# VH-VL binders against RNA-binding protein 26 (RBM26): the designs that were tried, part 18

Target 1, 75 residues: RNA-binding protein 26 (RBM26), of Homo sapiens (Human) (q5t8p6r532to606)
Amino acid sequence: TKLELRKVPPELNNISKLNEHFSRFGTLVNLQVAYNGDPEGALIQFATYEEAKKAISSTEAVLNNRFIKVYWHRE
Key: E = the ipSAE of ESMFold2; O = the ipSAE of OpenDDE; V2 = 0.75 times the mean of E and O plus 0.25 times the DockQ between their complexes.

## First folded at step 10 (VH-VL; framework fv_siltartoxatug)

Design t1 (from q4 with heavy chain F101Y; at its last look DockQ between E and O 0.83; V2 from the best seeds 0.81)
Fold by ESMFold2, look of step 10:
Structure t1 (fold): chain C 75 residues (1-75), chain A 122 residues (1-122), chain B 107 residues (1-107)
Amino acid sequence: as target 1 above (75 residues)
Amino acid sequence: QVQLQESGAGLVKPSETLSLTCGVAGGSFSGYYWSWIRQPPGKGLEWIGEIYHSGSTNYNPSLKSRVTISVDTSKSQFSLKLSSVTAADTAVYYCARSPFYDYTDTGWFDYWGQGTLVTVSS
Amino acid sequence: DIQMTQSPSILSASVGDRVTITCRASQSIDSWLAWYQQKPGKAPTLVIYDASSLESGVPSRFSGTESGTEFTLTISSLQPDDFATYYCQQYDRYPLTFGQGTKLEIK
């Protein structure tokens, strides 16, 4: 249910900006900025796997930046 | 399979607007970023900007808002306008395709047009 | 902006030689790098993407490797068709940038 972002420009790596993109795919239950000490990283958690799958399968660039990477989070 | 073809005037006067169109044949227009890239004679490549089928654009900051890229999906075409040109804008102009297969599978240019020389001179 | 610096600028070699071309990024770009071949009067064509992945239809004599911010393109046994100018390109972040090119010439 968790997606990990990398390469988010630091000036856009905030709760409101990431919520703008990801909330359209489902309910966000956790949103961590600068994840794991990386100012370009973030963690996005959806309520369900299907919502997370919809988000990572999207053809829509995060924040109009196609180089922001989205991965399944590995615990 | 996919073919890109640049067209437009090859001679532009200083201070005027350079205008090019790229026609895309074969393959899907959606799911790709469409870029303009230029190469001054005998020199390297400079990325100008890109457009997605949605109309979203990203431009090279070095061109200081002189650039407008547009798309017409019904004609499978996208265009470049570069305003206020000088001799420094003389180059071969390429259109190119960059896939967006997923968030970790994007950024290279897999198909290029043949290029068209645009000369800025009076 | 990420600057990509290629070396050498010109490389003279003979058919059958093993050649390497180097591209250095001014900062970390992970594996987000492509290599292109450009013949005189023609558009560039993709050779390698993701630093080491060979594009479909490209001969297996081409390979790419990376170490830190340094990337190499290797041609294991140079063929006549391989004489061209080669460019690297990073796609880690905007703006997309290219190396200045390496011209591979007949010795």
Scores: ipSAE 0.773, ipTM 0.928, lowest interface PAE 0.8, mean pLDDT 93
Fold by OpenDDE, look of step 10:
Structure t1 (fold): chain C 75 residues (1-75), chain A 122 residues (1-122), chain B 107 residues (1-107)
Amino acid sequence: as target 1 above (75 residues)
Amino acid sequence: QVQLQESGAGLVKPSETLSLTCGVAGGSFSGYYWSWIRQPPGKGLEWIGEIYHSGSTNYNPSLKSRVTISVDTSKSQFSLKLSSVTAADTAVYYCARSPFYDYTDTGWFDYWGQGTLVTVSS
Amino acid sequence: DIQMTQSPSILSASVGDRVTITCRASQSIDSWLAWYQQKPGKAPTLVIYDASSLESGVPSRFSGTESGTEFTLTISSLQPDDFATYYCQQYDRYPLTFGQGTKLEIK
């Protein structure tokens, strides 16, 4: 249910922007910026796997930035 | 095979607006980023900006204040407007395609138009 | 912006030669690097993407390598059709930037 973002520009790496983008895919239960000490990293957690899958499968670039990388988060 | 073709006036006066259109044929317009790239005579390449088929744009900060890129999906076309031109804007202007697949295959330009020379002169 | 510095600016070589063009990024760009070939009066054509992936239809004599922020384009045995100007391009982040180019000319 967790997605990890990388290469998020600082001006876009905030809760407001990320919430606005990812909320369209489902219910966010957790959102962390500067995840794991990376100022360009973020962690997005959805309520369900299906929602997370929908987000990572989207054909739209995250925050209109096609170079933001989206990964399944590994515990 | 996908083909891109630039069109528009090749001569523009200083302070006026450069206007070009790129027509796409032989392939899907959706699912790709479409860019404008220019090359002054005898010089290198400069990325101007891009537009996704949905209309989302990104511009080079060096030109952002003067650049507008638009799309017409019904015609499989996208356009470039560059305002307040000077002699420094004289260049061959290319349109190009970038694939975008699952956040992994994107950023390069796999298809280019032949380019069109735009000269800024009074 | 990420600066891409190519070397050399001009490279003279003969048919059959092994040639290498280098591109150095001002910061880490992982493997997000493409190479293009451009002949006079023509648009650039994609040669390599993702630092080492050969574009479909490009001869196998072309190859790309990476080491840190340094990238190389190698032509194992230069053919007459290979004389052109080559450009590297990063797509790690906006804005997309190109190297200044390397003109590969016949000796």
Scores: ipSAE 0.824, ipTM 0.948, lowest interface PAE 0.6, mean pLDDT 95
ESMFold2 (binder alone), look of step 10: mean pLDDT 91; pTM 0.943

Design t2 (from q4 with light chain D30E; at its last fold request DockQ between E and O 0.92; V2 from the best seeds 0.86)
Fold by ESMFold2, fold request of step 12:
Structure t2 (fold): chain C 75 residues (1-75), chain A 122 residues (1-122), chain B 107 residues (1-107)
Amino acid sequence: as target 1 above (75 residues)
Amino acid sequence: QVQLQESGAGLVKPSETLSLTCGVAGGSFSGYYWSWIRQPPGKGLEWIGEIYHSGSTNYNPSLKSRVTISVDTSKSQFSLKLSSVTAADTAVYYCARSPFFDYTDTGWFDYWGQGTLVTVSS
Amino acid sequence: DIQMTQSPSILSASVGDRVTITCRASQSIESWLAWYQQKPGKAPTLVIYDASSLESGVPSRFSGTESGTEFTLTISSLQPDDFATYYCQQYDRYPLTFGQGTKLEIK
């Protein structure tokens, strides 16, 4: 379902850049930058759980920065 | 069990290019970040940069204009070139491995080469 | 860049002592911190990662703790093999940075 990103460099925290990485794993139904008031945060929502699981299980760094963190989002 | 070994010239003239190779044995080359780290004699450690098996690199901004790190996966080797060297670049140069297990499990250096001293002198 | 400041620069101690070395980050790095041991003429070796996780093969007398931006490496009962220089390293973000080192020497 939903993945939460942290520590995205603010200058790269935009819809087009994040879409470059995440769209390869599935259909994005929601993408929020600067999530929850954090300029380094983002929320990524896929159409299905399996697409989200594929994304979080990837061995490819987000935006060539392995310190961008990807978590399952908890409501 | 993984073993890293630096090699290259130990003496480099000012303004020339420092060139080192790190050979990797006893483990998978792919799936890890491979770094160069240096230590001037009697001083602390400075991260130079890293390369992934894909060829993707990240460099310390303080050195970025002079640094090139390359990988040859067929030989399980990666290399460092540091251009336009001065006496300030005299240091022991280490290669090191950093795991990328997942997005929240990466960044430390679990294996280091033994280091090689490179002296910049005319 | 995240600055890592270690204290003390030099620590004199005797075999059997409990010693602590501290490392302070210039901003929050959560638990993204490692400790390394380096003996003269040798490469650093990993002691602790994730602030408190002991690397495989490291004696249990080593431990790591954190409070805010302060991180502490503790050796509960110092052994002759433990005299070395210790470095902390953050991996919260690029560039990766190290503390300046703490030399642990025989009193």
Scores: ipSAE 0.787, ipTM 0.927, lowest interface PAE 0.8, mean pLDDT 93
Fold by OpenDDE, fold request of step 12:
Structure t2 (fold): chain C 75 residues (1-75), chain A 122 residues (1-122), chain B 107 residues (1-107)
Amino acid sequence: as target 1 above (75 residues)
Amino acid sequence: QVQLQESGAGLVKPSETLSLTCGVAGGSFSGYYWSWIRQPPGKGLEWIGEIYHSGSTNYNPSLKSRVTISVDTSKSQFSLKLSSVTAADTAVYYCARSPFFDYTDTGWFDYWGQGTLVTVSS
Amino acid sequence: DIQMTQSPSILSASVGDRVTITCRASQSIESWLAWYQQKPGKAPTLVIYDASSLESGVPSRFSGTESGTEFTLTISSLQPDDFATYYCQQYDRYPLTFGQGTKLEIK
């Protein structure tokens, strides 16, 4: 249910913008910016696996930046 | 096979606006990023900006204040406007396609137009 | 912006030679690098993407490697059709940037 973002420009890496983008895919239960001390990192957690899968499979770039990378978070 | 073709005036006066259109044929317009790239005579390549089929744009900061890229999905076309041109804007202008399959598979240009020379001269 | 520096700017070689062109990024770009071939009066054509993936239709004599911020394009046995100018391009982040180019000419 967790997605990890990389290469998020610092000016875009805030809760408001990320929440606006990812809320369209489902219910966010957790959102962390600057994840693991990376100013360009973020952690997005959805309520369900299906919602997270929908987000990572989206054909729309995150915050209009196609170089923001989205990965499944490894626990 | 996908084909791109640039069109527009090849001569523009200083301070005026350069205007080009790129027509796309032989493939889907949706699902790709469409870019403008230019090359001054005898020099390298410079990315100008891009537009997604939905209309979202990104511009090179060096040209952002003067650049506008638009799209007409009904015609499978996208356009470039560059205002306040000078001699430094003289170049061959290319339109190009960039795949966007997922968040980790994008960024290169797989198809290019033949390019069109735009000369800025009084 | 990320700077891409190619070397050499001009490379003279003969048919059958093994040639290598280098591109160095000013910062880490992971594997987000492409190589293009451009012949006089023509548009660039994609050769390599993701540092080492060969574009469909491109001869197998072309290959790409990476080591840190250094990337190489290698032609194992140069053919007459390979003489052209080559450019690297990073797509790690905006703005997209190109190397200054390497002209591969006949010795």
Scores: ipSAE 0.895, ipTM 0.963, lowest interface PAE 0.5, mean pLDDT 96
ESMFold2, look of step 10: ipSAE 0.778; ipTM 0.926
ESMFold2 (binder alone), look of step 10: mean pLDDT 92; pTM 0.945
OpenDDE, look of step 10: ipSAE 0.841; ipTM 0.951
ESMFold2, fold request of step 12: ipSAE 0.768, 0.740; ipTM 0.923, 0.915
ESMFold2 (binder alone), fold request of step 12: mean pLDDT 92, 91, 91; pTM 0.944, 0.941, 0.944
OpenDDE, fold request of step 12: ipSAE 0.894, 0.892; ipTM 0.963, 0.962

Design t3 (from q4 with light chain S31D; at its last look DockQ between E and O 0.89; V2 from the best seeds 0.81)
Fold by ESMFold2, look of step 10:
Structure t3 (fold): chain C 75 residues (1-75), chain A 122 residues (1-122), chain B 107 residues (1-107)
Amino acid sequence: as target 1 above (75 residues)
Amino acid sequence: QVQLQESGAGLVKPSETLSLTCGVAGGSFSGYYWSWIRQPPGKGLEWIGEIYHSGSTNYNPSLKSRVTISVDTSKSQFSLKLSSVTAADTAVYYCARSPFFDYTDTGWFDYWGQGTLVTVSS
Amino acid sequence: DIQMTQSPSILSASVGDRVTITCRASQSIDDWLAWYQQKPGKAPTLVIYDASSLESGVPSRFSGTESGTEFTLTISSLQPDDFATYYCQQYDRYPLTFGQGTKLEIK
């Protein structure tokens, strides 16, 4: 259900920008910027696994930056 | 088996616009980033910018004010326009493909065109 | 903007030699580094991606390693086909940048 972002440019690492990209895949339950003390990190939580799977399987770069990395989050 | 080929005028006058097209044959046009990269004679390589099939672009900040990259997916082509050229823009211009397999598998250039020399001279 | 600095600029070697080319990034780029070979009058061709992964069709005498921000390309037994200019390229972030090149010449 949770995806972890890395390498998000700090100027784009805000709730509004990340919501613009990720809300198209489903309902966001939690969205944390600067996750785990990393100014380039973020945590995205969807309501369901299927929504998170759609997001990580997307053919669209996050915020028009293909070097923003998306991983499944380990709990 | 993908093949890329640059085309366009090889001589451009100072202050005018350099214009090139890259034709893409074989393979899928979708799912890749398409880049322009240049190399002044006897010098190294400089990334100019890229375009996705959706039309989304990213440009080298050093050239951004002068660069336009466009795509025509129906012709499997993408193009470069570089405005207000000077002698410093004389280079071999390459088009190149960069995969976007997933968010952790992208960024290298797996196929390049043969390159075309563009000379800026009056 | 990440600077990529290669050394040496020119390397003279003989067929059969083991050669090493170095590329240093101005800041951390993890493994997001590729190596290219370019012969005179030709386009660059991919040799290694992700710092150490060999591209399909590239001979196994080529290898890549990293330590911190320092990356190396090694050719274990130089063949006549290997004389060329080599470039590193980072893809950790925009803009994509290349090293200035290392020319590998026949001694």
Scores: ipSAE 0.726, ipTM 0.919, lowest interface PAE 1.0, mean pLDDT 92
Fold by OpenDDE, look of step 10:
Structure t3 (fold): chain C 75 residues (1-75), chain A 122 residues (1-122), chain B 107 residues (1-107)
Amino acid sequence: as target 1 above (75 residues)
Amino acid sequence: QVQLQESGAGLVKPSETLSLTCGVAGGSFSGYYWSWIRQPPGKGLEWIGEIYHSGSTNYNPSLKSRVTISVDTSKSQFSLKLSSVTAADTAVYYCARSPFFDYTDTGWFDYWGQGTLVTVSS
Amino acid sequence: DIQMTQSPSILSASVGDRVTITCRASQSIDDWLAWYQQKPGKAPTLVIYDASSLESGVPSRFSGTESGTEFTLTISSLQPDDFATYYCQQYDRYPLTFGQGTKLEIK
């Protein structure tokens, strides 16, 4: 249910923008910026796996930035 | 095979607006980023900006204030407008395609138009 | 912006030669690097993407490597059709930027 973002520009790496983008895919239960000490990193957690899958499968770039990388988060 | 073709006036006066259109044929318009790239005579390449088929745009900050890129998906076309041109904007203008299939398969330009020379002169 | 510095600017070589063009990024770009070939009066054509992946249809004599922020394009045995100007391009982040180019000419 968790997605990890990388290469999020600082001006885009905030709760408001990330919430706006990812909330369209489902219910966010956790959202962390600067994840794991990376100022360009973020952690997005959805309520369900299906929601997370929908997000990572989207054909739209995250926040209109096609170079923002989205990965399944590994515990 | 995908083909891109630039069209528009090749001569523009200073302070006027450069206007070009790129027509795409032989492939899907959706699922790709479409860019404009220019090359002044005898010089290197400069990325101007891009547009996704949905209309989302990104511009080079060096030109952002003067650049507008638009798309017409019904015609498989996208366009470039560059305002307030000067002699420095004289260049061959290319349109190009960038794949965007997933987050690890994008960023390069796999297909290019033949380019069109736009000369800024009074 | 990420600066891409190519070297050399001009490279003179003969058919059959092994040639290497270098591109250095001003910061880490991982492997988000492409190489293009451009002949006079023509549009650039993609040669390599992701630093080392050969574009479909490109001869196997072309190869790309990466080491830190340094990238190389190598032609193992230069053919007459290979004389052109080559450009590197990063796509790690906006804005997309190109190297200055390397003109590969006949010696």
Scores: ipSAE 0.847, ipTM 0.953, lowest interface PAE 0.6, mean pLDDT 96
ESMFold2 (binder alone), look of step 10: mean pLDDT 91; pTM 0.943

Design t4 (from q4 with heavy chain S56N; at its last look DockQ between E and O 0.73; V2 from the best seeds 0.77)
Fold by OpenDDE, look of step 10:
Structure t4 (fold): chain C 75 residues (1-75), chain A 122 residues (1-122), chain B 107 residues (1-107)
Amino acid sequence: as target 1 above (75 residues)
Amino acid sequence: QVQLQESGAGLVKPSETLSLTCGVAGGSFSGYYWSWIRQPPGKGLEWIGEIYHSGNTNYNPSLKSRVTISVDTSKSQFSLKLSSVTAADTAVYYCARSPFFDYTDTGWFDYWGQGTLVTVSS
Amino acid sequence: DIQMTQSPSILSASVGDRVTITCRASQSIDSWLAWYQQKPGKAPTLVIYDASSLESGVPSRFSGTESGTEFTLTISSLQPDDFATYYCQQYDRYPLTFGQGTKLEIK
């Protein structure tokens, strides 16, 4: 249910922007910026796996930035 | 094979707006980013901006305040408007294609138009 | 912005020569680097992407390598058709930026 973002520009790496983008795919239960000490990193947690899958399967770039990387988060 | 073709006025007066259109033929318009790139005579290349088929745009900050890129998916075209031009905007303007799929970094340009010279002169 | 410093600006060589063009990024761009070839009066054409992947249709004498922030384009045996200007381009992040170019001319 968790997605990890990388290469998020600082101006886009905030709760408001990330919430606005990812809430379209489902219910966010956790949202962390600057994840794991990376100022360009973020952690997005959805309520369900299906929601997370929908988000990572989107054909459009995250926050209109095609260079933002989206990964399944590994515990 | 995909073909891109620029069109528009090759001469623009200072302070006016440069306007170009790129027509895409021979391939899908969706699933790609479409960019404008320019090259002043005898100089290097400068990325102007891009548009996704959905209409989302990204611009070079150096030109953002003057640049507008739009898309017409029904015609497989995208356009460039550059306002308040000066002699510094004289260049060959290229349209180009960039693949995009599943958040893979695909920011290269695999197909280009032949380019069109736009001269800014009074 | 990420600066791409390309060298040399001009390279004179002969047919059959092994030539190398270098591009250095001002910061890490991983492997997100492309090379283009441009002939006079023509649009650039893609040669290499992802630092070392050869574009379809490009001769195998072209190759790309990377080491940290340094990238190289190598032509193992220069052919007459290879004389042109070459550009590197990063796509690690916006804005997309190009190197200044290297004119490969006949010696």
Scores: ipSAE 0.821, ipTM 0.947, lowest interface PAE 0.6, mean pLDDT 95
Fold by ESMFold2, look of step 10:
Structure t4 (fold): chain C 75 residues (1-75), chain A 122 residues (1-122), chain B 107 residues (1-107)
Amino acid sequence: as target 1 above (75 residues)
Amino acid sequence: QVQLQESGAGLVKPSETLSLTCGVAGGSFSGYYWSWIRQPPGKGLEWIGEIYHSGNTNYNPSLKSRVTISVDTSKSQFSLKLSSVTAADTAVYYCARSPFFDYTDTGWFDYWGQGTLVTVSS
Amino acid sequence: DIQMTQSPSILSASVGDRVTITCRASQSIDSWLAWYQQKPGKAPTLVIYDASSLESGVPSRFSGTESGTEFTLTISSLQPDDFATYYCQQYDRYPLTFGQGTKLEIK
């Protein structure tokens, strides 16, 4: 259910901005900015796997920046 | 087989606006980033900017104040306008396609137009 | 902006030689780097993407490697068709930037 973002420009790496993009794919349960001490990192958690799958399979760039990377989060 | 073709005036006067169009034939227009890239004669390559089929743009900050890129998806075309040109804007201008297969599979240019020389001269 | 610095600017070599061209990024770009070949009067053509992935139709004598912020393009046995100018390009972040080029010419 968790997606990990990398390469988020620090000025865009905030809850409001990331929610603006990701909430369209489903219900966000958790949103952590500057994840794991990385100012360019974030963690996005959806309520369901299918919502997370929809988000990572999207053809819409995160915040109009196609170089923001989206990965499945590994425990 | 995707083909890109630049067109527009080859000679532009200083202080005027450079205007180019790229026609795209074959393949899908949607789902790709469409870029303008230029190369002054005998020199290297400079990325000018890009547009997605949605109309969203990203520009090189060095040119952003003078650049407009637009798209007409119904004609499979996108265009470049570069205002207030000087001799430094003389270059071969390429249009190029960049895939966006997923968030980790994007950024290179897989198809390029043949290029068109634009000379800025009085 | 990420500066891409290529070396050497000019490389002279003979058919059959093994050559390497280096590109250094001014900061980490992971593997988000492509190599292009450009013949005079022609558009660039993609050789390598993702630092080491060979584009379809490109001969297997071409290869790419990375170590930190250094990236190399290697041609294991030069052919006449390989004499050209080579550019690296990063796509880690905006703006997209190219190296200044390496001209590979016949010795």
Scores: ipSAE 0.751, ipTM 0.922, lowest interface PAE 0.9, mean pLDDT 93
ESMFold2 (binder alone), look of step 10: mean pLDDT 92; pTM 0.944

Design t5 (from q4 with heavy chain D102E; at its last look DockQ between E and O 0.62; V2 from the best seeds 0.72)
Fold by OpenDDE, look of step 10:
Structure t5 (fold): chain C 75 residues (1-75), chain A 122 residues (1-122), chain B 107 residues (1-107)
Amino acid sequence: as target 1 above (75 residues)
Amino acid sequence: QVQLQESGAGLVKPSETLSLTCGVAGGSFSGYYWSWIRQPPGKGLEWIGEIYHSGSTNYNPSLKSRVTISVDTSKSQFSLKLSSVTAADTAVYYCARSPFFEYTDTGWFDYWGQGTLVTVSS
Amino acid sequence: DIQMTQSPSILSASVGDRVTITCRASQSIDSWLAWYQQKPGKAPTLVIYDASSLESGVPSRFSGTESGTEFTLTISSLQPDDFATYYCQQYDRYPLTFGQGTKLEIK
């Protein structure tokens, strides 16, 4: 249910922007910026796997930035 | 094979708006990013901005305040408007295509127009 | 912005020579680096993408390597058709940026 973002520009790496983008795919239960010490990293957690899958499968660039990388988060 | 062709006025007066159009033929317009790139005479290349076929745009911050890129998918065309031009905007303007693949960074330009010289002069 | 610094700015060489052009990024760009060839009065043409992937139709004498933030374009045996200006370009992040170019001219 968790997605990890990389290469998020600082001006876009905030709760408001990330919530605005990812909330369209489902219910966010956790959202962390600067995840794991990376100022360009973020962690997005959805309520369900299906929601997370929907988000990572989207053909739309995250925050209109095609260079932002989205990964499944591994515990 | 995909072909790109720039068109528009080659002479623009200072403070006016530069306007160019790029026509795409011989391939799909959808699924690619379309960019404008310029090159002042005898100088290097500067990325101006891009537009996805859906209309999403990204601009070079150095030009963002003056640049507008638009798309007409029905005509397989995209356009550039650069306002408040000065002599510094004199350049050959290229349109170019960037492939787009999910989960892969694809920010290179595989097809280019021949370029069109735009001179800013009073 | 990510600055791409090419060296040398001008390179004189002879047909048959092995030549190398270098591009250094101001920060990490992973492998997101392309090389272009441009001849006078013509648009640039893609030579290499993803630092080392040869574009279709480009002769095998062209190759690209990477080490950290340093990238190289190598022509193993220079041909007359290879004299041109070469540019590197990063696409790790916006804005997309080019090196200042390297003019490869005949000695």
Scores: ipSAE 0.805, ipTM 0.945, lowest interface PAE 0.6, mean pLDDT 95
Fold by ESMFold2, look of step 10:
Structure t5 (fold): chain C 75 residues (1-75), chain A 122 residues (1-122), chain B 107 residues (1-107)
Amino acid sequence: as target 1 above (75 residues)
Amino acid sequence: QVQLQESGAGLVKPSETLSLTCGVAGGSFSGYYWSWIRQPPGKGLEWIGEIYHSGSTNYNPSLKSRVTISVDTSKSQFSLKLSSVTAADTAVYYCARSPFFEYTDTGWFDYWGQGTLVTVSS
Amino acid sequence: DIQMTQSPSILSASVGDRVTITCRASQSIDSWLAWYQQKPGKAPTLVIYDASSLESGVPSRFSGTESGTEFTLTISSLQPDDFATYYCQQYDRYPLTFGQGTKLEIK
């Protein structure tokens, strides 16, 4: 249910900006910016696995920046 | 497999607008970023900018004020306009394809056009 | 902007030689680096992506490695077809930037 972002430009790494992209795929139950002390990192948690799967399978660049990486989060 | 072909005028007067079109044959237009890259004679490569099939663009900041890239997905074409040219804009202009299949599989250029020389003269 | 600095600018070598070309990034780019080969009058062609992955159809004598911000293209046994100019390119962030090139010539 959790996706991890890397390489988010720090000036764009905020809740409003990330919500612009990710809320279209489902219900966000948690969104943490600067995740784990990384100013370029974020954690996105959806209510369901299927919503997270839609998000990571999207062909839409996050914030019009195709170099922002989206990974499955590992606990 | 996929083929890219640049076309447009090879000679442009100073202060005018350079205009090129890239035709794309074979493969899917979707799932790729389409770029313009130039190479002045005897020099290295400079990325100009890119466009996605949605029309979203990103430009090299060094050229941003003078560059417009457009796409016509129905014709599998994209174009470059570079305004206010000078002799420094004389170069071979390439169009190139960059994949975006996954957020982690993107950024290199796997297919290039043949290139077209544009000379800014007089 | 990330600067990509190649060395050497010109490399003279003989068929059969093992050659290496180096590219240094001005800051960390992880493995987001590609190598291209360009022959006179032709467009560049992709050789290596993701620092070490060989593009389909590229001979196995080509390899790429990385250490920190330094990237190396190696040709293990140089063939006549390999004399060309080689460019590295980073795709860690915008703008996309290339090294200035290394011309590989017959000694």
Scores: ipSAE 0.708, ipTM 0.913, lowest interface PAE 1.0, mean pLDDT 92
ESMFold2 (binder alone), look of step 10: mean pLDDT 92; pTM 0.943

